# Ledger of designs, part 8: VH-VL binders against Probable pyridoxal 5'-phosphate synthase subunit pdx2 (pdx2)

Target 1, 248 residues: Probable pyridoxal 5'-phosphate synthase subunit pdx2 (pdx2), of Dictyostelium discoideum (Social amoeba) (q54j48)
Amino acid sequence: MEELIEENNIKIGVLALQGGFKEHVEMVKSIKHCFSECENKYKYSIIVQEVKSVSDIKKLNPHGIILPGGESTSMAIIASSNNDGENIFTFLKEYIKQGNFIWGTCAGSIMLSNNVDGQKVGGQSLIGGLDVLISRNYFGRQIDSFETKINLNLKFSKNNNNSILLENFEAIFIRAPAILDVIDKENVEIIGEYIVTKKDGTKEKVITAVKQNNIIASVFHPELTNDNRFHQYFVQLVLNNHLIKIKI
Key: E = the ipSAE of ESMFold2; O = the ipSAE of OpenDDE; V2 = 0.75 times the mean of E and O plus 0.25 times the DockQ between their complexes.

## First folded at step 1 (VH-VL)

Design t7 (from t1 with heavy chain D99E Y100I G102D S103F L106Y W107Y F108M Y110V, light chain S91G T94L; framework fv_tocilizumab; at its last look DockQ between E and O 0.01; V2 from the best seeds 0.00; counts 0 for: pae E 8.5 > 2, placed apart)
Fold by ESMFold2, look of step 2:
Structure t7 (fold): chain C 248 residues (1-248), chain A 121 residues (1-121), chain B 107 residues (1-107)
Amino acid sequence: as target 1 above (248 residues)
Amino acid sequence: QVQLQESGPGLVRPSQTLSLTCTVSGYSISSGYYWSWVRQPPGRGLEWIGYIYHSGSTTYNPSLKSRVTMLRDTSKNQFSLRLSSVTAADTAVYYCAREIYDFGSYYMDVWGQGSLVTVSS
Amino acid sequence: DIQMTQSPSSLSASVGDRVTITCRASQSISSYLNWYQQKPGKAPKLLIYAASSLQSGVPSRFSGSGSGTDFTFTISSLQPEDIATYYCQQGYSLPYTFGQGTKVEIK
């Protein structure tokens, strides 16, 4: 009769190689209430920790990892020059294949993409797994940095009507990439879009956030706002995945 | 000056597998674009079957997905269609096409001449 | 699936006439609509993409307009070589779908 409701420790790693990792940590710490799906009857706590090496990741054993924005070439160099004998990006490829959740913001979204417009030969490496075409130069050629309100259609399962519209989300774009195209249209779900008006008056639709199963990417910086709802979304996805695993 | 050419048998028996190959000249299928198949029953409209992206990723029409496989052979600059368990309803002219994404539209700008495949015994 | 409905299904017109074909989508497809010409015994040929953009090498007598659910294709002055079936196609969501076609003939 000594069976209690098991507490669910949700462990989030934030890759702290370069860029905005501190802001992501603070956003995750600020999560007190999630969407209605976070308030299921199970008890849980959120543990967030910076991770800088494969050893750090293995020690934490996180259910999900956030890849912050930053300079993608610098992050790739730091990831490949570790003293643990393992490349972090190589480890993260396997982490993703095992079904663990990962979310890349800005430069992090570039690193997760299978196809990069204008990709250079040699030098920096990518993690991959996300079947989109991303342009690292898109907003740098058009609009350097800006803030705007966008709508986000949050998706929790493929082919499910369990989606939530998050209206008027403050989106901060800092020399941001843009997702130009979804390649695997069956498995990649569009969460956010933005219509760019060029100087000649023509309009182009670009994709600002996507989900492919356990991979989430956003080109904007939610960690630089006062709105933690996208971080709540990621944590909810991680929690849902964990709950499915422990019921089996 | 990209050109596409379909090849394969023009007659397939019911319950067998339809197999077609598209040979591309003037552009490497691994360098860009989507490479698509579209079919047209005689005297009828067009039905998109699916594509293979230049990286090898595939997407199929959900109505046909359980029976469709697309492959590519980059060394021969070819991509292929296999449609299993065919019936008379699969009789059509089969076209291969280059599919383009332009910011705001997906369309097929270069088509093969088409290959009629008849399913009958 | 997004259903594309063309009107009319067929038409006859004289050389020099203005010809108009409409295409209606069962839901909004923004401007993700294309028009193809198919002459008898030939493969389709792209004329217009993104609702109104004329493909390279296509005569200027062809034009398109519309957004959302309602789209129009126009031949400003019908020529004998324009005898064909014309198809609209949405590229907005999978599966991409075509209209049933509009057969254009000379009186």
Scores: ipSAE 0.017, ipTM 0.609, lowest interface PAE 8.5, mean pLDDT 84
Fold by OpenDDE, look of step 2:
Structure t7 (fold): chain C 248 residues (1-248), chain A 121 residues (1-121), chain B 107 residues (1-107)
Amino acid sequence: as target 1 above (248 residues)
Amino acid sequence: QVQLQESGPGLVRPSQTLSLTCTVSGYSISSGYYWSWVRQPPGRGLEWIGYIYHSGSTTYNPSLKSRVTMLRDTSKNQFSLRLSSVTAADTAVYYCAREIYDFGSYYMDVWGQGSLVTVSS
Amino acid sequence: DIQMTQSPSSLSASVGDRVTITCRASQSISSYLNWYQQKPGKAPKLLIYAASSLQSGVPSRFSGSGSGTDFTFTISSLQPEDIATYYCQQGYSLPYTFGQGTKVEIK
């Protein structure tokens, strides 16, 4: 019975180097519901913990990891990788390949992207795995940090039958990147879009969030709001995947 | 059958610390679920105070966070509530409860009988 | 915090009557609403969870419905043992919050 209960704990790691990791932890802690109808009769707990190293991650053995945003975060990760015996990027690459869930916010989303605007096509991403074209600091070039309301179509499966539309979700953009294009349109699901009005009056649609299998990316900062529904979405995905793995 | 029972002093002086213990029987608190505290002032509604995970992690109501500490003693299968700097406003019946996560709902299904704590000089 | 507003604050009905209590959330909480019964001098008892799911052992005369911001709790046929205060509680986000309660009495 105890073993069963242990298996019913969902563990989320938040990479706690820089860039709002505490807020992510708090958001996850605040989660007290599921989006999808749970078909199983088992009880679950959600555990969230800050992780600062590969060792921490291994110890926690999380079902999902959140990569916080901020340019400083990327730098901190790079710096830590140079100091630690085990490269965290290499570890995360493998972590993703194993089918574990990862969610990158802002800078985290860039790290997960296979293609970054301004870089050589096919260039090596820090972590990679997401088949999109992302532009660094897209909004910072034209629009300073801002807050707006966006719509999010949260997809739990490739079938449109299991999705939740969040209307007027408060989204905070801080010198935010933007996903310009989806390279693999078959496997990458668009969660959110935003229409940017340029100075010349032209409008451009950018992608604000995507999901590709076990990889989620958002260019906005839901952790800086009082709305934990995107975190709920991530945790629900992790939970669903976990249930499949344990055949419950 | 899971049972919860509150215990502790029924009278606390202002500015002192309220301390209560919940003893759980029929289930190990370290095995699973959430373990919550809820209070109810006389003649008033219910206020959630916080919970401690089966793992030991805690989450508190922001309104009380600065004054609340929850601990657990797994050896005794107990979890406790400490509320510092109490005032008359903290006079209430305090309940411990088991909180369940059941895919789509969080609810408290098992409650203690409650313990009245009066703050008075 | 999410505010929960119950209506009415109190009601009196006859045995066998249909009783309806409403709960409104200040924002959408989907179906993450629970209903508790509290008899005088007793701890709250869970009756309904997830807006409409009946807790095990609870009589079928109790039911819940609703989603989003508006929820309804119903006693199909009021019994003498149902004299209590009923509370709704949102489980959507922390901190959990309760309605102010509805006192149900028998005429």
Scores: ipSAE 0.020, ipTM 0.574, lowest interface PAE 4.7, mean pLDDT 87
Fold by ESMFold2-Fast, scan of step 1:
Structure t7 (fold): chain C 248 residues (1-248), chain A 121 residues (1-121), chain B 107 residues (1-107)
Amino acid sequence: as target 1 above (248 residues)
Amino acid sequence: QVQLQESGPGLVRPSQTLSLTCTVSGYSISSGYYWSWVRQPPGRGLEWIGYIYHSGSTTYNPSLKSRVTMLRDTSKNQFSLRLSSVTAADTAVYYCAREIYDFGSYYMDVWGQGSLVTVSS
Amino acid sequence: DIQMTQSPSSLSASVGDRVTITCRASQSISSYLNWYQQKPGKAPKLLIYAASSLQSGVPSRFSGSGSGTDFTFTISSLQPEDIATYYCQQGYSLPYTFGQGTKVEIK
């Protein structure tokens, strides 16, 4: 829709092949307002649906997609056999290239990453696009599962240099990956970090969430908490992108 | 240990509303999970009715959606099922259950004992 | 809706026998398959979740396998207390659907 004040529908697809996809759906459903002051300027209605195939995605035509955690190998195998003649990961590569927003969490972050620790640097991932180095089961090797409070610096626009500090965000790590390094330091923005005490007593800083243009990645499970603020953040990014497109 | 217990009338007249309550002990229903209703007509299989998420958000089986309402009472730690316009086909044992997620499935790990509701004039 | 078909609908076996029940989904459900045991007059009891994960407190003679559309539930050595109806259930797509059940009796 052309008018900012008029009610607009934005559609979010949750890739429901593995992981906590219903929890992601419920978190998006729980969003009652825009994260920023946009709630005073326009109305929106959020539609969220599970998608399990390229056909589902095409039918919904979502403005953004959430790619949940779970086991990345299992999800890749399922996705690759989803449709005869049309691969879901190939479709998502194109979806991202068209400027649509995607958020991968836990195993989803691995599938979006261009470089995985223990593989040749520059090796192509299943979807790719995110220019970071990620370790598959970093926390599971050090700590099986834990909960902690972290601070997140939410990034909305590179041009406006705006960010919002999200304090005391509950983060649940379950055999989680960790982002070890940013390869494209110009385009990748760090949202979250955490200091890990390893089994040998040494401390290491790891990256827990990043944004690269229309790609968001996190290694924790916000969908397993009662805090929908990271989901609000993603939906706000999707809404901002949609408004830019319809106001062109 | 989490326990669920159904309560409500065992007899309902055709065209009336079936109402059941599930009382939960050992866990706060507002703190997590999906709280579900499943029914089983005598001698038949299981049919999922719907759930209420710990936030209060509801999802119903499309086959029953026009007749189903689920509510929660967080102060009493209860959630309820209302099924309107009942017929003899709604005669069943009604179970409440907790549904949880694990990496690889959604499943019902704790069930109430079940409450038989007979629809008869 | 996803249709779940169990085979066989009923079986009779001797104590100590290996019992196998199959469950087929009308479309792929990944690993989102659960197995429940229901004894007469009782609520269903979860035995297996995520196709192959044994629920805490459930005897190791029960196991599950499979992915996609074809799933198997096995009792490696049937015991008298295993007399029950067994149901598969897909947790992949709403509405959740159950197989028609397999009644297991001892000879």
Scores: ipSAE 0.356, ipTM 0.754, lowest interface PAE 3.9, mean pLDDT 86
ESMFold2 (binder alone), look of step 2: mean pLDDT 94; pTM 0.953

Design t8 (framework fv_tocilizumab)
Fold by ESMFold2-Fast, scan of step 1:
Structure t8 (fold): chain C 248 residues (1-248), chain A 125 residues (1-125), chain B 107 residues (1-107)
Amino acid sequence: as target 1 above (248 residues)
Amino acid sequence: QVQLQESGPGLVRPSQTLSLTCTVSGYSISSGYYWSWVRQPPGRGLEWIGYIYHSGSTTYNPSLKSRVTMLRDTSKNQFSLRLSSVTAADTAVYYCARDYTVEYSSGTTYYFDYWGQGSLVTVSS
Amino acid sequence: DIQMTQSPSSLSASVGDRVTITCRASQSISSYLNWYQQKPGKAPKLLIYAASSLQSGVPSRFSGSGSGTDFTFTISSLQPEDIATYYCQQSYSTPYTFGQGTKVEIK
């Protein structure tokens, strides 16, 4: 009751340039409770809004931002043609550097990666920050989409055994990238993996989700399912970061 | 099978607003892709007007931006073009087209894979 | 805006001839170039995307090559049904821009 006297809000921005941003907004709105074993002793309301420009992000002042899936090159083109004169990707690089949380899904995971497999000189602009090697064509060339169940090991703090296992999490892959390798093995934590059976019968393990400090990346589309637990995880990370900053 | 079809008045008076609608069948416009308008004056080449993303976000050719509006009507599976303050220079065949995305190891490419048949709009008094 | 220049503006060739059309961009567009065929009174039809990829259902006599600023479109053995105007188009950045077109006629 008393904690409601103050305006206790966690603000989440969803980048609405293209892709599944409406679905991400609805998933965040559907969060009613902390799903983790951590006790949420503070009553924070979750505010989620679409952001389309640097001006929108500054006005909202979000504690965390979601970069939805879609066409990564389309996102880069739209960011470059923005009417307010400020490049959104340049702004997001600084936003991340300041310790704010960001989560990229599918195309968003490509945009956050430092190393893109097969990227040529003069390729698309990236936000960067995440020390992984990602392939944009791993699943997309011959198969447009598929659904499967995966296990996710949710990580809350670096160098800690505190994790939550989500078993049989529904993952939808649409023209999906895959994370092929971790470059910074000390700071990048693997959340999800998937074993692919190749045409020749050999099996290859690919990474489907990672966390590097305040950067979260996933190559699947949780926003297209009825399971909001990955969105709960991201919001919980944002809340934990906020509570640390205000010394609670 | 995806099909696009333009409709709207074939004659517009100078200074008035040109309005065209593209009806899409075989695919829901709210499900993906960019949806474009391209025009071609008689005997001349192709000029891109702009696109609307399946979410409703728009980008217009800077040369036409002050006069162009694109809207979508997801209930009818249509997207529309409005071009204000027309002159004789706006006389053209107007095409709607789907801007399709293909991913490669080196990036993503865009191209117009389905086109409407085109609608001739004459601007004349 | 990126300017696209095609050469030649028109050509006449015999059935069975090899036909080559070139397209030049005013700045590097990597491989973000498409080729379209337009027959009289018809909408354009995609033939080649990403500079060199043949669209499904398009005859193998059509091909594309190039990267950066200089691109080539080739018909290896011209057929009567290939009489059309051909356009290149860059998709590297908006506004998307087209070449002025190359009219191909049979002698």
Scores: ipSAE 0.000, ipTM 0.413, lowest interface PAE 15.3, mean pLDDT 81

Design t9 (framework fv_tocilizumab)
Fold by ESMFold2-Fast, scan of step 1:
Structure t9 (fold): chain C 248 residues (1-248), chain A 120 residues (1-120), chain B 107 residues (1-107)
Amino acid sequence: as target 1 above (248 residues)
Amino acid sequence: QVQLQESGPGLVRPSQTLSLTCTVSGYSISSGYYWSWVRQPPGRGLEWIGYIYHSGSTTYNPSLKSRVTMLRDTSKNQFSLRLSSVTAADTAVYYCARGWDIYSEAFDYWGQGSLVTVSS
Amino acid sequence: DIQMTQSPSSLSASVGDRVTITCRASQDISNYLNWYQQKPGKAPKLLIYDASNLETGVPSRFSGSGSGTDFTFTISSLQPEDIATYYCQQSYSTPYTFGQGTKVEIK
């Protein structure tokens, strides 16, 4: 039954409209342990499912949602076409406001951002919530697509003295956006940065991943690698949030 | 409405190159989708050969990769299959098909199929 | 490569019967499985995509279910026009692979 499933499982939805959703599902399924060998991993099983509509999300009732890459405009159009009477982005705005965790990667990071460079009133629909300024196609305009290893400082809610450094994390940037600025410096935590050498030889530091409460954003494609540590991080955040809710 | 039609020789000699063209109407091949070739030997099942994505990038079945080349002609709205060094094992009905450009890649439109016999 | 195995290889049933075909993947393919119908002398026709979604224009008597490695295709009430060979196909990774087919005949 659903009640029995809810007692013992952490449910992750992957929005399967466009982009790397298959790879995200595979990465979540590949998680065999949590960070710090947490004992709660032995108590809870992870369920991951693709979701394509508001109805799918309501049926699954996930504790967290991954919003993958792909073209953000195309994803908005597809989302609208699948919701007779309900807009999926409007649903996700409320999902986030309820305190549920969401992770947007690549195009997903654009959809979660409050400020998109060059965005006009009446332009592309956004989910919003994340107080950053993001450039849609920063890397494609300034440099070619590339692979590199980066270091990430993972942040956990309520414990700003307990961060985990991920060294040599494989990151793939494909026509990627870049976070140019943090607007809410009090609540947005920087997880990753990268120094870009532009075509003209100048260097610029850009932000590649952030956390704002229950919103996670990254501009690279961790789902295209064999390194599931960022997926482990997201699932751990979801599990921590679930455990807090059931203790109350 | 979208329509796909195969054309090319029905008989190819062993060791030669099999060449087929798929003509697409009702949709521009450069605007979306994966444009694929699938074959079926008489009385047997289906085997995927490869695709050309609407951008021009190709992916081939590893079992055939050394012998397969796919090209597109966007001005004629056509894509083609070349299979080199053919043998009797390559005798099959060859279909062109459109695969969705979401990750599920279901084949929603098919040509009628062209029988290619590799013999004497 | 992902190997797809169908069962049975052939079956005969009466009009109105419930027909079930199974498809097994050699590894976890999530729900990335499609079902096709092929009538003699014709190209395959897509019936079901992503394990359980009915293609537009396909009669509701056709259905699919399953995830991971085990999948089922069902015709709830067999009709004469359903005589065909049915194929499953995984779309999880290239090379895309098909089952060997199940021939459905009417008594």
Scores: ipSAE 0.000, ipTM 0.408, lowest interface PAE 16.1, mean pLDDT 81

Design z1 (framework fv_polzastobart)
Fold by ESMFold2-Fast, scan of step 1:
Formats: structure tokens, C-alpha cells, sequence
Structure z1 (fold): chain C 248 residues (1-248), chain A 122 residues (1-122), chain B 107 residues (1-107)
């Protein structure tokens, strides 16, 4: 009961500029325990809040941030019109550079990528940092939305021995991007893959989720399911990072 | 921020072609994930989706209306045009244009024009 | 085509009452369902998308639930301004289809 009134909190910000953010907030709120191979020795509580500006982020001082959907162009426009005197994408680039954790889902995964396939001259601004090549609308039109079960190999550290396999994870794809290639093969770790059948009958393997140090990206929508395990994974990464910082 | 307004004739004779224009502001139809749709509602009846056009010029028409429908865009003018041939009294309805947005939750009609009533009568 | 069926077609109840309307899809649509409010002479207004996500600026007394084929829309405590026709819509496949509407009136 005493732990419930302690100041020990992990704070997660959810960028609430356009669409999809409320589902992410509810999924984070539904987290009760960390993974069985991780311990919360300090009895941390999870606080999640919507953030819409650099001022909101500075006030919350979150340990991790989730970038949900919307459209990357719309989010860039809103960020650019922010009258706080700071561009939110520039702020997030520095937030990542300082070692804070960030997770981009769907449109958020595009914003975090360094290389966007077919990006037009004068296209939307990117936050960058993630060394992958991503295709914006790989799986096709909205009518091509689908659900499937995929296996996810969750990575906690580079030492290979701290990972968790999630089998039969429900993945919802809504006119989804796909990660076509890993540029930095040393530092980008593949979490999820999917095999697609092309019109000519050949099969192509695409990447659906990756981790690069403190950057997590996924092209499916776990926030639309009843399975909060990917959100648990992200929060556990944030907690582990916080514990390392306070010990050092 | 986002606004849409329908314009065109309010009275059409049977067998004529209806042309409606949707003029919008607050967004560009060159922005990835954005679309504009046409929906109609006969007096006292349900909403019926007619057509959609997207940023990449992808188009979908309601198959129940066959080849009667054409939807086009003029991105530089912020306009989407619906053309419907061979009008009949049963096509009397309020016609709406609506903004479509793709986000992490899928597509939905978040902003609608005020609607324009089109009466088909001799 | 995916047929969307709403129940009831009309409902008359009192201010402060809990109102529930349902929408059934003729085939699975996952969570690709929206709810709209339409007042007489006005364009529809989006209330809920992705079956359960409340649109920005919409009062918290409105909620949605369901997935697959069965969906529910609820007003926890009816207010006078809630008198309207409510429509569900599937966004899973073309042609996009709407329910027939539920007309809500105060006794």
C-alpha cells in the first residue's frame, strides 16, 4: 500500500497531435506487471499522459514517448505551427540523441526512419534516427487492411541472451508501411517479419518491427487489439534504461 | 481549420447530368493518406456512399450506380468534382462531400460539408 | 456488399436515461466501424471511430464497443442536445456502407 504513494514513477508521453493516441494511452494504463524475466525492485508506478507540444513534454519530463498514427505529413505541419518557440521534431531528435526511448507505430515508424522509399521532393519532415528503408503504403489501399498472427522476437539487450519470443501475436495492418531493408545491420535488430505474395506469385519477406538501441518501430497496430504485451515490452525497456541512469 | 462546401445546381431534370463541386480549405489533396468522398442522403433515408478519390488519384465508385459516376480532383484549386449521369427522381437527395483521413486507427469521415439538396423533377 | 443493421430503428426515452443502440455487420469488419450523430437539417458529425475511440471534442458520455460483427453505442446519461439520428458505418471494404439509422427522441 506504501508503494502506491511513493514518488517512484515511470512516465510515458503519447504524442497526441492526430488520431490513434487514446488507444495507446489505454493500453499503457492496462499494464500491471513487467515481463517475468525483469524485476521492478523499486516498485515503480506507470504514469501515461498525452503531450501536444514541446512545453507538454518538458513539463511531464517523460522517460519514454510513443508516436502513434495520424499521418506523418499532418504531424509535421502541426509541429511546425507550434507557437512554443521550438519545433517538436527537432526536440524529439535531441530527446532520442540523449538516450531516451521512443516507439513509433505505423505513421510514427515512418517519421523515425532515415530513408523513405519514393519520398517526393518537398515531402514531409522526418525525425530520423532509425537506419532502415521504409515504404509508406506497401500493403496497399485501405481495403487491403488485414489481420494475421505473427511471431515477435523481443530484444532487450545486444548480448543475445535476453530476448522473449511472442508467438501468435495478433497484428492488424491498416494501409501499412513496411520496412524493406536494414541499412545499419550491426545496430538494427529485427523484431518481426511477414512474408507477402506478389502478383507474379513470388514471395517477399518484409520487416514489421525493429529495435535500434532506444528507437522502437512497428508498422502494425497493437493498440487496436486486446493484447498489451508490446506495450509492456516498451515500458520495460524504458524502466531498464531509467534504472541504468540512476545507478550511474 | 478543415472546411468543405458543396456547390452545383439545386434542380435537375430527368435524364440530365448532375455536376457537383466540393471546394475545401485547411488541407491538401496531395497529402499522403488524405481523401475526399461523396455521400448522399435521400429525404428521410440512410446515408449512401457514392465515391472516393485519394491523394494518389486512386478512385472508388459505388458499384450499384455502375458507370454513372465519375470523380475527379483539381489539387491546385482545392476542388473535387462529382459527375452523375442520367438523373432520375429517385436520385433526389442531399449530397455531401467529406474529408477522409488515414491514421493508426484507419480511415474515417472527420469533417463534412454542409450538404446541398438536389431535387430531380421535370 | 456488407450490410449494416441497426437496432432499434427508433427510440424514445427520458433525459438522464442510459441509451444503447446496436449495429450488426453481415460479415467481419474487425474494428473498422464509426458512429455518427445527425441533427435535423445538419451534416453528420463523427462521434466514434475504430469502434471505441472517442473523437476529439466529443462528450465522454458517448462510448462504443465491439469488434467483428457486433457493435454497441452507448450514451450513459441522455441530455436534451443528444436528440438526433445515429448512424454506424463500416470502413473495412468497398462499397462503404452505413446502417439505416436510429432516431432518438425524448418522451
Amino acid sequence: as target 1 above (248 residues)
Amino acid sequence: QITLKESGPTLVKPTQTLTLTCTFSGFSLSTSGVGVSWIRQPPGKALEWLASIYWDDDKYNNPSLKSRLTVTKDTSKNQVVLTMTNMDPVDTATYYCAHRLYDSSGYYFDYWGQGTLVTVSS
Amino acid sequence: DIQMTQSPSSLSTSVGDRVTITCRASQGISSYLAWYQQKPGKAPKLLIYAASTLQSGVASRFSGSGSGTDFTFTISSLQPEDVATYFCQQLNSYPLTFGQGTKLEIK
Scores: ipSAE 0.000, ipTM 0.395, lowest interface PAE 17.1, mean pLDDT 81

Design z10 (framework fv_polzastobart)
Fold by ESMFold2-Fast, scan of step 1:
Structure z10 (fold): chain C 248 residues (1-248), chain A 120 residues (1-120), chain B 107 residues (1-107)
Amino acid sequence: as target 1 above (248 residues)
Amino acid sequence: QITLKESGPTLVKPTQTLTLTCTFSGFSLSTSGVGVSWIRQPPGKALEWLASIYWDDDKYNNPSLKSRLTVTKDTSKNQVVLTMTNMDPVDTATYYCAHIREYYGSLDYWGQGTLVTVSS
Amino acid sequence: DIQMTQSPSSLSTSVGDRVTITCRASQDISSYLAWYQQKPGKAPKLLIYAASTLQSGVASRFSGSGSGTDFTFTISSLQPEDVATYFCQQLNSYPLTFGQGTKLEIK
């Protein structure tokens, strides 16, 4: 039998520069079980901490990171400044390239996207990696902030046809972005969609959540609800990745 | 649909100022994310970006040409103007204006180009 | 400034052949790269944007791939009308920069 040499802990960092990071921390802390056999065989505990610098991330050494919503321009300026030490966005780009999982919500989804509607060449600093076109304030332009129920098709791996359908998932949209298009159709998997009735009465389908390998993005605010299942999904992806890596 | 056309002098003497106008249709420079770029190409050589101007009047000029370049727009006339001072024979090139694609920044529609020759 | 280097500078091949052109950026430009076709005496025409997305109305035999610093442009089966110079362009930051061009000819 191969000996388990790692601690039975999954560490999640929540980037605490601005926005709803406290609500994300509380949601992760509320997780009492996972979707897999971890409760029966491996019995992993979940540790979650706020991180606000490269030093914090290095000390925690998290298996996954959550980028919450907030004012993306202000967050990008703070994160890109050399006056506050190492550039956080440069560090996160490398963190992602190393195969670690990252989830961006609202403003976080904008920061992970390669293409932002209305962005000038050389404009706001982005982490990048996610091959989608995202609109920064789509829902604020089309309709007021709202709550609705959507269906989510949770994806675990590109080569695995197994998915979990979450029906009637409570989604809160607050000046939310929308993913308008998938650029890399081979690698980007759609998790959620929503049909918007525009001001002129026409309907447009927009994407509300996607997965590209180790990058997850969503434009709604699950951290403002009582439903922690999307947080469970992210932690399960992190755990699955960790279990693969320790078998060497 | 989207069309652009360059106009201006085809012959310029050394030390003079070049003024080129780009007149367009099929889009407005009041639309968020939209812009116009100026590009030139000396005969038989590569493309060189000169300047860009966006819907919000934000401007970018090629630093290798320093203060020689100014770019302005008149949104109501659907025009963008490039001014280049102290022309030299090495500035002989075909000058293009092009639409900056709203979402991606790529140059998706180009004018036909105007050849500007700098000689005495 | 970001330097864009294309390879090869020129290429001569036969109708029906697969053509590959490469472009290398001096620093990471993510997917902010476009490919243009320029026929003699004409303005450039956008073929591919966002490294891999085909412009509307462009023939499906053209494709692009890559991210970061290394990019590839491919014509799956060369046609006579494809004789042109092809340029890559980075759109990551100002100043905007183009590759030196690849001249494609038919034997």
Scores: ipSAE 0.006, ipTM 0.504, lowest interface PAE 8.8, mean pLDDT 84

